Miniprotein binders against Mucin-6 (MUC6). Designs and how they scored, part 48

Target 1, 185 residues: Mucin-6 (MUC6), of Homo sapiens (Human) (q6w4x9r395to579)
Amino acid sequence: GHCSLEGGSFVTTFDARPYRFHGTCTYILLQSPQLPEDGALMAVYDKSGVSHSETSLVAVVYLSRQDKIVISQDEVVTNNGEAKWLPYKTRNITVFRQTSTHLQMATSFGLELVVQLRPIFQAYVTVGPQFRGQTRGLCGNFNGDTTDDFTTSMGIAEGTASLFVDSWRAGNCPAALERETDPCS
Below, E stands for the ipSAE of ESMFold2; O stands for the ipSAE of OpenDDE; V2 stands for 0.75 times the mean of E and O plus 0.25 times the DockQ between their complexes.

## First folded at step 9 (miniprotein)

Design uc29 (from lc7 with I17L; at its last look DockQ between E and O 0.94; V2 from the best seeds 0.79)
Fold by OpenDDE base, second read of step 10:
Structure uc29 (fold): chain B 185 residues (1-185), chain A 112 residues (1-112)
Amino acid sequence: as target 1 above (185 residues)
Amino acid sequence: DIREEVKKLIEEARKLLEEAKKAGDLQAVRLLFQAVWTLIEALKTGDPEKISEALLKLSEALIEAAEKLGDPEAVEKLLEAQELLRKALEENNPELIKEAIKLIKEAAELLG
């Protein structure tokens, strides 16, 4: 399964359902029992301009009982809060520079993350077949059915992306907007 | 019945999840999301074994929260609940599950 976070506000689920939202919060991107130590992948969005519609991905966070890895445009920060030299390697995770503009987080448990640093901060998540039907978060449930990808954290299927996205927020933040609207326009 | 009690417990867990979000505790948020989801999925099956396992996960999440908050009473209740759940799994006794749920709920209320 392939999930992408592109263009600052666009998401394509594992089931290849595209949607758009504008939010400034941390969200659960991927959670699954297949991730060791109760791991979760999170996406951090922030304002990129004055308009409410000007939002963008600014960081990706992998968080488990044992590991915390924050990948941002400028640095990779781990459990101790210090920027790490790449390649960074733990027991099951390796973060390294793939290209001049791309970082990769490789794992031994079927999760791969590629992060484009420039010109736009974007993320690409790949999971193995063992994750089928066992994922949740903004990347969807990876069950081959696009119609139920907007299943909330409470197990309810929503018809609107904004409500779906809000259900997976990991912080105290304003409601996400579905459409690109500029209140000043 | 167990299903109704679990539903109530889910609501309590949701409250705690919101508090964790406000506190900026991503570890707690992660664990609570996991626990709630697992519990909801377990309810769909109605399998006591799956429910018990889900409740164990929730208990674990709440223990960590209780420890951070310095609430030994909540920790004690949750540890007891875990023991009951393990026993329930061994004996296939739904009554023990109900007792565990009660303790978990009480602990959750203490943490809220």
Scores: ipSAE 0.754, ipTM 0.891, lowest interface PAE 0.6, mean pLDDT 93
Fold by ESMFold2-Fast, scan of step 9:
Structure uc29 (fold): chain B 185 residues (1-185), chain A 112 residues (1-112)
Amino acid sequence: as target 1 above (185 residues)
Amino acid sequence: DIREEVKKLIEEARKLLEEAKKAGDLQAVRLLFQAVWTLIEALKTGDPEKISEALLKLSEALIEAAEKLGDPEAVEKLLEAQELLRKALEENNPELIKEAIKLIKEAAELLG
């Protein structure tokens, strides 16, 4: 399955449900029993420089018992706060430069992350078939049914993205806001 | 009633999750989100084995918090709860699950 974080504020779930939100927080992007040592992918959003009212992805974090790997829009990769030269390898994870504008985190457990650094920081998450029906977070539940893709951290399916996104906040941050409709101008 | 006690533990775990978010403790946040999710899934199945697994995840999150706060009494209760849960899984004994829940609740009260 494929989940994307694009254009600063757009997300497409593993079941291909698109939505958007405005948030300035760290959010749980993906959790699953298929991730070793209770691992989690998190997405960090902040105010966008391209518009006063917009937010954008600024970092992706993979967190497990042993590792806190941060890949930021400034092309810095850290693990547990220490900057790492690429390619960076652990037992089960390799972070490397895939192209001049893309970094990849490859794993032995069926998770792949690609981040686009330029012209806009964006992230693409790929998971193997073993993750089907076993994911939680902003990327949805990967069960083939889009009607329950907005399942909150309490297991409740919501009709709107705002309650869904807010349930996956990993920080003490303001609630995510719906994008304002533009006047016909 | 095990189901009733598990529902109460979910609410206690959610409260601790909000405190972990305020503290900026991403390790605790990671573990508490996993614990809440696993408890909710276990509650849906009603399977004692799944409930025991979920309680082990919760105890792991609480041990991390207890060690960070320097509360050895909470750590001791949680380690005892983990041993009871492992025995419950090996012996197929749901009464040990009830004993483990009591210890987890006592540890959560010390941490909250």
Scores: ipSAE 0.714, ipTM 0.845, lowest interface PAE 1.0, mean pLDDT 85
Fold by ESMFold2, look of step 11:
Structure uc29 (fold): chain B 185 residues (1-185), chain A 112 residues (1-112)
Amino acid sequence: as target 1 above (185 residues)
Amino acid sequence: DIREEVKKLIEEARKLLEEAKKAGDLQAVRLLFQAVWTLIEALKTGDPEKISEALLKLSEALIEAAEKLGDPEAVEKLLEAQELLRKALEENNPELIKEAIKLIKEAAELLG
Protein backbone atom coordinates (compact mmCIF):
# COMPACT_ATOMS: atom_id res chain seq x y z
CA GLY B 1 0.00 0.00 0.00
CA HIS B 2 1.11 3.60 -0.79
CA CYS B 3 0.35 6.82 1.04
CA SER B 4 1.72 10.19 -0.04
CA LEU B 5 2.11 13.59 1.58
CA GLU B 6 2.71 16.15 -1.15
CA GLY B 7 3.04 19.88 -1.55
CA GLY B 8 0.04 22.02 -0.71
CA SER B 9 -0.81 19.67 2.17
CA PHE B 10 -2.23 17.05 -0.18
CA VAL B 11 -2.56 13.51 1.13
CA THR B 12 -3.42 10.32 -0.74
CA THR B 13 -4.37 7.36 1.46
CA PHE B 14 -3.34 3.71 1.13
CA ASP B 15 -6.67 3.21 -0.67
CA ALA B 16 -5.93 6.09 -3.07
CA ARG B 17 -8.37 8.54 -1.45
CA PRO B 18 -7.03 12.08 -2.00
CA TYR B 19 -7.68 14.99 0.33
CA ARG B 20 -6.20 18.28 1.46
CA PHE B 21 -6.06 20.04 4.80
CA HIS B 22 -4.27 22.99 6.37
CA GLY B 23 -3.15 22.63 9.96
CA THR B 24 -0.23 23.48 12.19
CA CYS B 25 0.27 20.33 14.22
CA THR B 26 1.79 16.93 14.54
CA TYR B 27 -0.58 14.22 13.30
CA ILE B 28 -0.68 10.45 13.54
CA LEU B 29 0.05 9.36 9.99
CA LEU B 30 0.18 5.63 10.56
CA GLN B 31 -0.26 3.27 13.47
CA SER B 32 -0.59 -0.48 13.15
CA PRO B 33 0.03 -3.61 15.24
CA GLN B 34 2.56 -4.50 12.51
CA LEU B 35 4.86 -1.74 13.83
CA PRO B 36 7.16 -3.03 16.60
CA GLU B 37 7.12 -1.45 20.08
CA ASP B 38 3.71 0.10 19.35
CA GLY B 39 5.37 2.44 16.90
CA ALA B 40 3.75 5.39 15.18
CA LEU B 41 4.63 7.35 12.09
CA MET B 42 3.78 11.03 12.49
CA ALA B 43 3.71 14.03 10.19
CA VAL B 44 4.52 17.58 11.26
CA TYR B 45 2.90 20.47 9.43
CA ASP B 46 3.60 24.16 9.83
CA LYS B 47 2.63 27.40 8.13
CA SER B 48 3.97 27.89 4.62
CA GLY B 49 5.20 31.21 3.26
CA VAL B 50 2.29 31.41 0.79
CA SER B 51 -0.49 32.62 3.08
CA HIS B 52 -1.35 32.50 6.77
CA SER B 53 -3.92 29.76 6.10
CA GLU B 54 -1.70 27.39 4.12
CA THR B 55 0.54 24.76 5.66
CA SER B 56 3.13 22.32 4.43
CA LEU B 57 4.91 19.22 5.66
CA VAL B 58 8.05 20.11 7.62
CA ALA B 59 9.04 16.80 9.22
CA VAL B 60 8.22 13.13 9.50
CA VAL B 61 8.70 11.36 12.83
CA TYR B 62 8.92 7.67 13.61
CA LEU B 63 8.29 7.16 17.31
CA SER B 64 8.57 3.92 19.23
CA ARG B 65 9.49 3.05 22.80
CA GLN B 66 13.20 3.08 21.89
CA ASP B 67 13.49 5.53 18.99
CA LYS B 68 12.35 8.98 17.96
CA ILE B 69 13.66 9.37 14.42
CA VAL B 70 12.99 12.79 12.94
CA ILE B 71 13.57 13.62 9.29
CA SER B 72 13.04 17.35 8.86
CA GLN B 73 12.95 19.85 6.01
CA ASP B 74 16.28 21.31 7.15
CA GLU B 75 17.71 17.95 5.95
CA VAL B 76 18.81 16.94 9.44
CA VAL B 77 18.06 13.42 10.65
CA THR B 78 17.97 12.87 14.41
CA ASN B 79 17.28 9.95 16.71
CA ASN B 80 16.22 10.84 20.25
CA GLY B 81 17.41 14.38 19.62
CA GLU B 82 20.92 13.51 18.42
CA ALA B 83 21.90 14.38 14.85
CA LYS B 84 22.97 11.37 12.81
CA TRP B 85 25.22 10.95 9.80
CA LEU B 86 23.81 8.86 6.99
CA PRO B 87 23.62 5.96 6.52
CA TYR B 88 22.17 5.53 10.00
CA LYS B 89 21.22 2.07 11.26
CA THR B 90 19.40 0.57 14.19
CA ARG B 91 18.64 -3.13 14.55
CA ASN B 92 15.53 -2.90 12.35
CA ILE B 93 15.70 0.54 10.68
CA THR B 94 18.13 2.02 8.17
CA VAL B 95 18.02 5.66 7.05
CA PHE B 96 20.10 6.53 4.02
CA ARG B 97 20.39 9.03 1.20
CA GLN B 98 18.64 7.55 -1.80
CA THR B 99 19.56 10.40 -4.18
CA SER B 100 20.79 13.99 -3.82
CA THR B 101 17.18 15.04 -3.15
CA HIS B 102 15.68 11.96 -1.44
CA LEU B 103 16.19 10.13 1.83
CA GLN B 104 14.85 6.66 2.58
CA MET B 105 13.98 4.95 5.82
CA ALA B 106 13.91 1.21 5.23
CA THR B 107 12.76 -1.24 7.91
CA SER B 108 12.65 -4.95 8.53
CA PHE B 109 8.93 -4.77 9.47
CA GLY B 110 7.45 -3.79 6.12
CA LEU B 111 7.44 0.00 6.42
CA GLU B 112 9.32 2.09 3.86
CA LEU B 113 9.45 5.87 3.97
CA VAL B 114 10.89 8.01 1.17
CA VAL B 115 11.31 11.72 1.90
CA GLN B 116 11.81 14.21 -0.91
CA LEU B 117 13.88 17.08 0.49
CA ARG B 118 13.86 19.34 -2.58
CA PRO B 119 12.32 21.17 -4.35
CA ILE B 120 9.40 20.63 -1.93
CA PHE B 121 9.48 18.57 1.25
CA GLN B 122 7.28 15.56 0.57
CA ALA B 123 6.93 12.04 1.94
CA TYR B 124 5.90 8.70 0.48
CA VAL B 125 4.90 5.84 2.75
CA THR B 126 4.84 2.23 1.56
CA VAL B 127 3.66 -0.69 3.66
CA GLY B 128 3.71 -4.39 2.92
CA PRO B 129 0.64 -6.58 2.47
CA GLN B 130 0.66 -7.61 6.15
CA PHE B 131 -0.60 -4.11 6.95
CA ARG B 132 -3.81 -4.55 4.92
CA GLY B 133 -6.80 -3.75 7.12
CA GLN B 134 -4.42 -3.08 9.99
CA THR B 135 -3.65 0.64 9.69
CA ARG B 136 -5.15 3.86 10.99
CA GLY B 137 -4.26 7.53 10.90
CA LEU B 138 -4.06 10.10 8.11
CA CYS B 139 -3.03 7.37 5.63
CA GLY B 140 -6.34 5.59 6.14
CA ASN B 141 -7.19 2.00 7.01
CA PHE B 142 -5.89 0.16 3.92
CA ASN B 143 -8.99 -2.01 3.54
CA GLY B 144 -9.61 -1.47 -0.18
CA ASP B 145 -12.62 0.77 0.46
CA THR B 146 -12.27 4.54 0.07
CA THR B 147 -15.65 5.26 1.66
CA ASP B 148 -14.32 4.69 5.19
CA ASP B 149 -10.79 6.07 4.81
CA PHE B 150 -11.84 9.14 6.80
CA THR B 151 -12.18 7.04 9.96
CA THR B 152 -11.47 9.12 13.05
CA SER B 153 -9.35 8.10 16.02
CA MET B 154 -12.62 6.98 17.68
CA GLY B 155 -13.50 4.65 14.82
CA ILE B 156 -16.17 6.86 13.23
CA ALA B 157 -16.25 7.25 9.48
CA GLU B 158 -16.64 10.88 8.43
CA GLY B 159 -17.58 12.33 5.07
CA THR B 160 -15.16 15.26 5.21
CA ALA B 161 -11.46 15.47 5.81
CA SER B 162 -11.55 18.19 8.48
CA LEU B 163 -13.07 16.18 11.33
CA PHE B 164 -11.00 13.14 10.38
CA VAL B 165 -7.72 15.09 10.33
CA ASP B 166 -8.49 16.91 13.58
CA SER B 167 -9.13 13.62 15.38
CA TRP B 168 -5.56 12.52 14.63
CA ARG B 169 -3.86 15.57 16.14
CA ALA B 170 -1.01 14.48 18.41
CA GLY B 171 -0.40 17.87 20.04
CA ASN B 172 -2.04 20.90 21.60
CA CYS B 173 -2.85 22.60 18.31
CA PRO B 174 -5.60 24.52 16.56
CA ALA B 175 -8.13 22.64 14.46
CA ALA B 176 -7.31 22.28 10.81
CA LEU B 177 -8.28 25.22 8.66
CA GLU B 178 -11.56 24.93 6.76
CA ARG B 179 -11.41 28.39 5.20
CA GLU B 180 -11.84 28.81 1.46
CA THR B 181 -9.41 31.01 -0.43
CA ASP B 182 -10.66 34.59 -0.61
CA PRO B 183 -10.87 36.29 -4.02
CA CYS B 184 -8.46 39.05 -4.98
CA SER B 185 -9.13 42.44 -3.46
CA ASP A 1 -22.12 -4.93 31.23
CA ILE A 2 -18.35 -5.10 30.60
CA ARG A 3 -19.07 -3.55 27.18
CA GLU A 4 -20.69 -0.48 28.77
CA GLU A 5 -17.91 -0.11 31.32
CA VAL A 6 -15.27 -0.31 28.57
CA LYS A 7 -17.11 2.39 26.58
CA LYS A 8 -17.03 4.67 29.63
CA LEU A 9 -13.34 3.92 30.12
CA ILE A 10 -12.65 4.84 26.48
CA GLU A 11 -14.21 8.26 27.15
CA GLU A 12 -12.00 8.74 30.21
CA ALA A 13 -8.94 7.67 28.21
CA ARG A 14 -9.85 10.24 25.54
CA LYS A 15 -9.81 12.96 28.19
CA LEU A 16 -6.39 11.80 29.35
CA LEU A 17 -5.19 11.79 25.74
CA GLU A 18 -6.07 15.48 25.51
CA GLU A 19 -4.17 16.14 28.73
CA ALA A 20 -1.13 14.30 27.34
CA LYS A 21 -1.28 16.51 24.25
CA LYS A 22 -1.36 19.62 26.47
CA ALA A 23 1.61 18.33 28.44
CA GLY A 24 3.60 17.70 25.26
CA ASP A 25 4.03 14.07 26.30
CA LEU A 26 4.35 12.48 22.87
CA GLN A 27 5.04 9.00 24.24
CA ALA A 28 1.83 9.07 26.30
CA VAL A 29 -0.01 10.40 23.26
CA ARG A 30 1.32 7.52 21.13
CA LEU A 31 0.31 4.94 23.73
CA LEU A 32 -3.12 6.44 24.43
CA PHE A 33 -4.01 6.61 20.73
CA GLN A 34 -3.09 2.93 20.42
CA ALA A 35 -4.91 1.94 23.61
CA VAL A 36 -8.16 3.70 22.69
CA TRP A 37 -8.11 2.21 19.22
CA THR A 38 -7.33 -1.26 20.53
CA LEU A 39 -10.23 -1.10 22.99
CA ILE A 40 -12.61 0.00 20.25
CA GLU A 41 -11.49 -2.91 18.05
CA ALA A 42 -11.76 -5.36 20.95
CA LEU A 43 -15.34 -4.27 21.63
CA LYS A 44 -16.27 -5.17 18.04
CA THR A 45 -15.32 -8.78 18.80
CA GLY A 46 -16.89 -8.96 22.27
CA ASP A 47 -14.13 -11.43 23.15
CA PRO A 48 -13.09 -11.11 26.82
CA GLU A 49 -9.55 -12.20 25.91
CA LYS A 50 -9.17 -9.36 23.40
CA ILE A 51 -10.76 -6.90 25.82
CA SER A 52 -8.30 -7.96 28.53
CA GLU A 53 -5.35 -7.53 26.19
CA ALA A 54 -6.60 -4.08 25.20
CA LEU A 55 -7.03 -3.10 28.85
CA LEU A 56 -3.45 -4.22 29.54
CA LYS A 57 -2.33 -1.85 26.80
CA LEU A 58 -4.44 0.98 28.25
CA SER A 59 -2.91 0.33 31.67
CA GLU A 60 0.57 0.61 30.16
CA ALA A 61 -0.35 3.96 28.60
CA LEU A 62 -1.76 5.25 31.88
CA ILE A 63 1.32 4.13 33.83
CA GLU A 64 3.46 6.18 31.43
CA ALA A 65 1.24 9.19 32.06
CA ALA A 66 1.07 8.60 35.83
CA GLU A 67 4.85 8.40 36.13
CA LYS A 68 5.25 11.67 34.21
CA LEU A 69 2.72 13.33 36.54
CA GLY A 70 4.34 11.80 39.63
CA ASP A 71 1.25 9.97 40.91
CA PRO A 72 2.44 6.75 42.58
CA GLU A 73 -1.04 5.83 43.82
CA ALA A 74 -2.30 5.75 40.23
CA VAL A 75 0.70 3.62 39.23
CA GLU A 76 -0.04 1.14 42.04
CA LYS A 77 -3.68 0.80 41.00
CA LEU A 78 -2.67 0.25 37.39
CA LEU A 79 -0.11 -2.40 38.28
CA GLU A 80 -2.77 -4.19 40.32
CA ALA A 81 -5.17 -3.94 37.38
CA GLN A 82 -2.55 -5.50 35.11
CA GLU A 83 -2.11 -8.42 37.51
CA LEU A 84 -5.87 -8.99 37.55
CA LEU A 85 -5.99 -8.88 33.75
CA ARG A 86 -3.16 -11.38 33.43
CA LYS A 87 -4.94 -13.65 35.90
CA ALA A 88 -8.21 -13.24 33.97
CA LEU A 89 -6.41 -14.41 30.83
CA GLU A 90 -4.69 -17.35 32.56
CA GLU A 91 -7.89 -18.56 34.24
CA ASN A 92 -10.25 -17.55 31.43
CA ASN A 93 -12.14 -15.62 34.12
CA PRO A 94 -13.90 -12.54 32.77
CA GLU A 95 -15.18 -11.49 36.22
CA LEU A 96 -11.64 -10.36 37.05
CA ILE A 97 -11.92 -7.99 34.06
CA LYS A 98 -14.62 -6.03 35.92
CA GLU A 99 -12.34 -5.67 38.96
CA ALA A 100 -9.48 -4.48 36.75
CA ILE A 101 -11.73 -1.92 35.04
CA LYS A 102 -12.66 -0.51 38.45
CA LEU A 103 -8.98 -0.01 39.31
CA ILE A 104 -8.23 1.53 35.92
CA LYS A 105 -11.12 3.98 36.35
CA GLU A 106 -9.88 4.92 39.83
CA ALA A 107 -6.40 5.51 38.42
CA ALA A 108 -7.75 7.57 35.52
CA GLU A 109 -9.69 9.68 38.05
CA LEU A 110 -6.49 10.35 40.01
CA LEU A 111 -4.76 11.44 36.77
CA GLY A 112 -7.63 13.70 35.56
Scores: ipSAE 0.737, ipTM 0.858, lowest interface PAE 0.9, mean pLDDT 87
ESMFold2 (binder alone), look of step 11: mean pLDDT 82; pTM 0.797
OpenDDE base, look of step 11: ipSAE 0.738; ipTM 0.884

Design uc44 (from lc7 with Q34S; at its last look DockQ between E and O 0.87; V2 from the best seeds 0.73)
Fold by ESMFold2-Fast, scan of step 9:
Structure uc44 (fold): chain B 185 residues (1-185), chain A 112 residues (1-112)
Amino acid sequence: as target 1 above (185 residues)
Amino acid sequence: DIREEVKKLIEEARKLIEEAKKAGDLQAVRLLFSAVWTLIEALKTGDPEKISEALLKLSEALIEAAEKLGDPEAVEKLLEAQELLRKALEENNPELIKEAIKLIKEAAELLG
């Protein structure tokens, strides 16, 4: 399956559901039991210079027990805050320059990330079939059904993107909307 | 009731997520999001075995936090909770699950 983060603030889930949002935060993009040691892919959004969006992707983070690999729009790759020369290799992950404008993070566990650096910072996530029905985060649940792609971090399917996106905040950011009660309870 | 105690633990874990966000601790956020998600899914099944497995996951996340903070009392409580949860799985004993939840809650309170 394929998930894309494009044009500043557009997302297309693994089940091909498109949406937009306006938020400035670090968000959980992908979590899955298929990622080793509860690894997570995260997306960092900030205020945008892109004409169709108030916010845009500025970095992608892969976070595991040992690694915090950050690929930023300034073409810097770090691990645990230390800048790395490409190609950068760990036991299961290699980050390398695929083209003059694209970096790739290849893994041994069925996850691939391609980052477009310019003219606009964008990310493309590919996961193997073992991830089907096993994903959570901004990229959706990869179950072949788009109606529940907006499943929040509390396991509740929302009809709109805003509450869904807000539930996957991983940073210290203001909430878009405070919910007192579950409308389905 | 185990379901109500687990719901209470989920709320405590959510408070720890908010604290981790404020601290900028993405590692803690990663582990706690995973643990909360696993607990919510287990709770939907109503299966004590799945609930015990999810509680082991939460205890793992809390041990990571306790080790970073240098809190050996929290670590000790969490290791004891893990042993009780393993016994609960072997014996199908829900009382052991309730004892483990109490220890996990006490550890979470030490970390909050």
Scores: ipSAE 0.740, ipTM 0.842, lowest interface PAE 0.9, mean pLDDT 85
Fold by OpenDDE base, second read of step 10:
Structure uc44 (fold): chain B 185 residues (1-185), chain A 112 residues (1-112)
Amino acid sequence: as target 1 above (185 residues)
Amino acid sequence: DIREEVKKLIEEARKLIEEAKKAGDLQAVRLLFSAVWTLIEALKTGDPEKISEALLKLSEALIEAAEKLGDPEAVEKLLEAQELLRKALEENNPELIKEAIKLIKEAAELLG
C-alpha cells in the first residue's frame, strides 16, 4: 500500500483515493495493530501563507510507546528532543538520508517512509501486505475499496474529506477546509 | 445490552480524547484512538472475547491517563475492571463484562 502527501494539501490513500484539505493541525496519518508498541504515524500541517487555503505539511511524526521521531524540513528530532545525526538507528527503525533532498525511515515491521524535504515538503508512506484492511487514519483502511476510505476515528463513513480529516485530529485545532486551490500553494 | 453499554463507553472515551487534544498529549490521543478503534471493531463481531480484549486495551490506556493526572481512584476502578475482564475471558461470563464496563465508564467520567 502506498499513501502520499503531496503538494502541501493533497493526500492519496492506500486505496488510491485522492483528496485534498486545508488544515493546521496534527493528524493521525496511519495507525494499525501491525505497528509495534501501539505505533502511529502522524502528519503535522501548518500555515504556509496568509490565506486559510495556504497550508502545507511541515513534519511527519512517528510515535510509539518507545519512540518519538519527528522529521521536519530542517531536522530529525527524537525522544530526547535533540536533533540527531543521520543515520539514526533504533531497534526497529532507521532514519537516513536517501538523497540530497530525501530522507527515508526504514523499519523492520513493514513500514517505510520517504520524505521529500525540498522544494516541497512531501511524504510517501508504504506498508506491507500484512497491513491490508488493518490501517486507519488519513491514509485510509487499505482494503481495496475507495468508497469507505473516509472512515472516521469513530468508525463512521463520511462523504466529505473535511469531516473525515477532522475526526483524525490529534490536537485542538480549527476545522479543516476543502477548497480548490493551486497545488503549488 | 453489552453493545449499548459499550457504545456509551465509547462516547465517554471520545470526551477524553478531546481533553487529551486540548492538553497536547499526543501519547494519550494515540492510545485512546487505538483503543476505541479496537473496541469498535470488536463490537462489529459481537464476540464477547474480542470485546473483553478490547476493553482491556481501553482500560490500559485509561490507566496511563489516570496515572498521569494523579487520580488513584480512577486507577483502582480500572484495575478492578481489568480483573473482571480477565475473569470474564476465563469463565465466559458476560455479566462480568457488564460490570467491567460500568467501572471503566465511571473511571472515564472521573478523568473527564
Scores: ipSAE 0.695, ipTM 0.866, lowest interface PAE 0.6, mean pLDDT 93
Fold by ESMFold2, look of step 11:
Structure uc44 (fold): chain B 185 residues (1-185), chain A 112 residues (1-112)
Amino acid sequence: as target 1 above (185 residues)
Amino acid sequence: DIREEVKKLIEEARKLIEEAKKAGDLQAVRLLFSAVWTLIEALKTGDPEKISEALLKLSEALIEAAEKLGDPEAVEKLLEAQELLRKALEENNPELIKEAIKLIKEAAELLG
């Protein structure tokens, strides 16, 4: 399954449902029982400098009990706050430079993350088939049906992206609806 | 009723998630989101065994929060709730689940 975070704050879920949102926050992209110890993949969005309401992806975070791996727009990779030289390895995660413009995080548990650093900071999430029907977050539930991909953190399927995205905020930030310029986001 | 008490507990957990967000505690947010998801899925089944297992997961997340805050009363209530849930599973006794939910709710109120 493939989920993408592309320029203009566009997201395409594991079930290929596209949406757009603008918000300044950290959001849960993906949780699953397939991730060890309740691990979570998160996305950080901040103001893009284009307008007061537009935001863009500035970092991707993998958070577990042992690790907080941050791949940021400044091309710096940290774990638990310490900058790391690439290739960087833990027991179950390897982060390496795939090309001059792309970094890859490979894992032993079926999660793969590819980050495009330039010209625009973008991220591509790939999960193995064992994740089917067992994901939640901004990347959706991976059940082969787009009608319930906007399921909130409280288990409610929404028809619009705004309430769905807001429910997945993981930080102290204003509701996305106050900054949303696209009602389909 | 177990279903109504679980729904009330999910709402209390939502409040704790908001407090964790305000504190910048991403670890607590991660654990509580996962626990709430598991509990919501268990509630859909109506299976007391699945509800008990989900409540054990929520209790674990709350124990970690209580230990960070240094709240021994909350930890004690949560440990007792876990013992009741294990006994409910061993004895196939869903009435012990109701007692565990009360203890978890009391602990959640101490942490909020």
Scores: ipSAE 0.724, ipTM 0.849, lowest interface PAE 1.0, mean pLDDT 87
ESMFold2 (binder alone), alone request of step 10: mean pLDDT 83; pTM 0.818
ESMFold2 (binder alone), look of step 11: mean pLDDT 83; pTM 0.820
OpenDDE base, look of step 11: ipSAE 0.648; ipTM 0.849

Design uc59 (from lc7 with K21R V36I T38L K57R L69K)
Fold by ESMFold2-Fast, scan of step 9:
Structure uc59 (fold): chain B 185 residues (1-185), chain A 112 residues (1-112)
Amino acid sequence: as target 1 above (185 residues)
Amino acid sequence: DIREEVKKLIEEARKLIEEARKAGDLQAVRLLFQAIWLLIEALKTGDPEKISEALLRLSEALIEAAEKKGDPEAVEKLLEAQELLRKALEENNPELIKEAIKLIKEAAELLG
């Protein structure tokens, strides 16, 4: 399955449900029992002056018991806070430059991440068939049914993206639903 | 009963997620989200083995939070709960699950 984070604030889930949100936080992008060592992908969003959105993706994080791999829009890759030269390899993960504008994180456990660095920071998540029906987070539940793609962290299916996204906040941030937006600003 | 006590623990874990968010503790947030998912799935099965495994994962998340907060009483209660859950799995004894839930709840209240 394929999940995309594009155009600053657009998301397409593994079941191909598109949505958009405005938020400035770290969010759980993907959790699954198929990920080793309780691993999780997280997406960091912040206000961006260069995107067409009010907010945009600025970093992707893979967090497990032993690793905190951060790939940021400034083209820096860190693990546990230390900058790494590419290609960077661990036992199960390799981060390398796929093209002049793209980095890839390849894993031995059926997860692949490709990030576009320029002109707009974007991320593409690919998971193998073993993940089917076994994912949670912003990328949805990968069960072939788009009607429950907005399942919150408490297992409740919502009709709108805002409550769904807010339930997956991992950082100390205000709820996106409660913030006022002015489209003329 | 066990199902109602587990539902209460899910609500306590949700409150602890908010505290972990405030502390900037991404590891605790990650573990607590995973534990809540496993508890919700275990409740759907009604399987004591699955419930015990999910409670072990919750206790692991709470130990992470307790150690960072510097609460040795909470850590001790959680380690005892883990021993009871392992024995419950080995002996197929649901009474030990109830005792473990009580200790986990007490630890969660110390952390909340």
Scores: ipSAE 0.461, ipTM 0.739, lowest interface PAE 2.5, mean pLDDT 83

Design uc60 (from lc7 with R14Q T38L I40L K77L E80K)
Fold by ESMFold2-Fast, scan of step 9:
Structure uc60 (fold): chain B 185 residues (1-185), chain A 112 residues (1-112)
Amino acid sequence: as target 1 above (185 residues)
Amino acid sequence: DIREEVKKLIEEAQKLIEEAKKAGDLQAVRLLFQAVWLLLEALKTGDPEKISEALLKLSEALIEAAEKLGDPEAVELLLKAQELLRKALEENNPELIKEAIKLIKEAAELLG
């Protein structure tokens, strides 16, 4: 499955449901029992320079028991707070420069992250088939049904993105402003 | 009633998530979100193994929070709870699950 964080504040879930929100927080992007050591992928959003009411992705974090890998819009990669030169390898994770404008985090456990650094900071998450029906967070539940893609952290399926997004806040942050996008509408 | 005790623990876990967010403790937030998911699944199935798995995960999350806060009493209670849960699985003894829940609740109250 494929999930994308694009255009500052747009998200397309693993089940291809698009939505938009305006928030300044760290959010749980992906959690799954398929991730080793209770790993989680998180997305950090902050106010955009384009408009004071707009927010954009500023960093992606992979957090497990052993690792806190942060890839930020300033093109710095850290693990557990220490800056790392690329290519950076751990036992199961490799972060490297895929192109002059893209970084890739490849893993041995079926998760791949590609980050576009320029001209706009964006992220693309790919997960293997073992993740089907076993994901939660901003990228949705990957069950082939878009009607429950807004399942909150308490297991409640919402009709709107705002309560869904707010339920996945990992920081002490204000509530997000919502806009649901339907390109076929 | 184990189901009602699990519901109470979900409420305590949600309170601790908010405290972990305020503290900027992403490790605790990560583990507590996973513990809540497992507890919610345990409530749906009623499976003693899933209940024990969820409680072990909650205990792990609370130990992370307790160690960061420097609360050795809470850590001690949670380590005892984990031992009881492992024994419950080995001996197929549901009374040990109830005792573990009491220790987890006491630890959560100390942390909250």
Scores: ipSAE 0.724, ipTM 0.848, lowest interface PAE 1.0, mean pLDDT 85
Fold by OpenDDE base, second read of step 10:
Structure uc60 (fold): chain B 185 residues (1-185), chain A 112 residues (1-112)
Amino acid sequence: as target 1 above (185 residues)
Amino acid sequence: DIREEVKKLIEEAQKLIEEAKKAGDLQAVRLLFQAVWLLLEALKTGDPEKISEALLKLSEALIEAAEKLGDPEAVELLLKAQELLRKALEENNPELIKEAIKLIKEAAELLG
């Protein structure tokens, strides 16, 4: 399964359902029993301009009982709050520079994360087949059905992205807005 | 009956999630979301084993919250609930699950 966060406000789920939202919060991107130690991948969005529609991904956070890894545009911060030299390696997670503009978080448990740092901060999440039907969050449920990807944290299928996204907020923030415009327009 | 009680418990957990959001406690949010999801999944089949396992996760999440808030009473209730749930799994006794739910609900209310 492949989930992408692109163009500042666009998401494509594991089931290949595309949607757009504008929010300035931390959201659960991926949660699954297949992630060890109650792990979860989160996406941090912030304002990138003055208008409500000017929002963008600014960081990706992997959080478990043992690890906290924050990948932002300028640094990788771990649970001790310090920026780390790359490659950074734990028991089952490795963060390293893939290219001059891309970082990768590799794991031993079937999660891969590629982060494009420049010119736009973007993230690409890949999960193994063992995750099928066992994922939740903004990346959807990876069950091959696009129609139920907007399932909220309470297990309710929503028809709009905004309500879906809001249900996966990890912090206190304003309601998300749904937009269906070309990012280049 | 157990299903209805679990649904009520999910509602309480959701309230706590909102509080955790306000507090910026990402760990609590993460753990509670996980527990709620497991409960919802368990409700699909009504499997007592899955329900018990999900309740254990919820209890664990709530214990961490209770410890952080400094509520020893809630911790005690939840520890008892976990014990009951483990016994429920061993003995295949749904009555123990019901009792555990009561304790968890009480603890959740204390934390809310």
Scores: ipSAE 0.195, ipTM 0.654, lowest interface PAE 2.3, mean pLDDT 90
ESMFold2 (binder alone), alone request of step 10: mean pLDDT 81; pTM 0.788

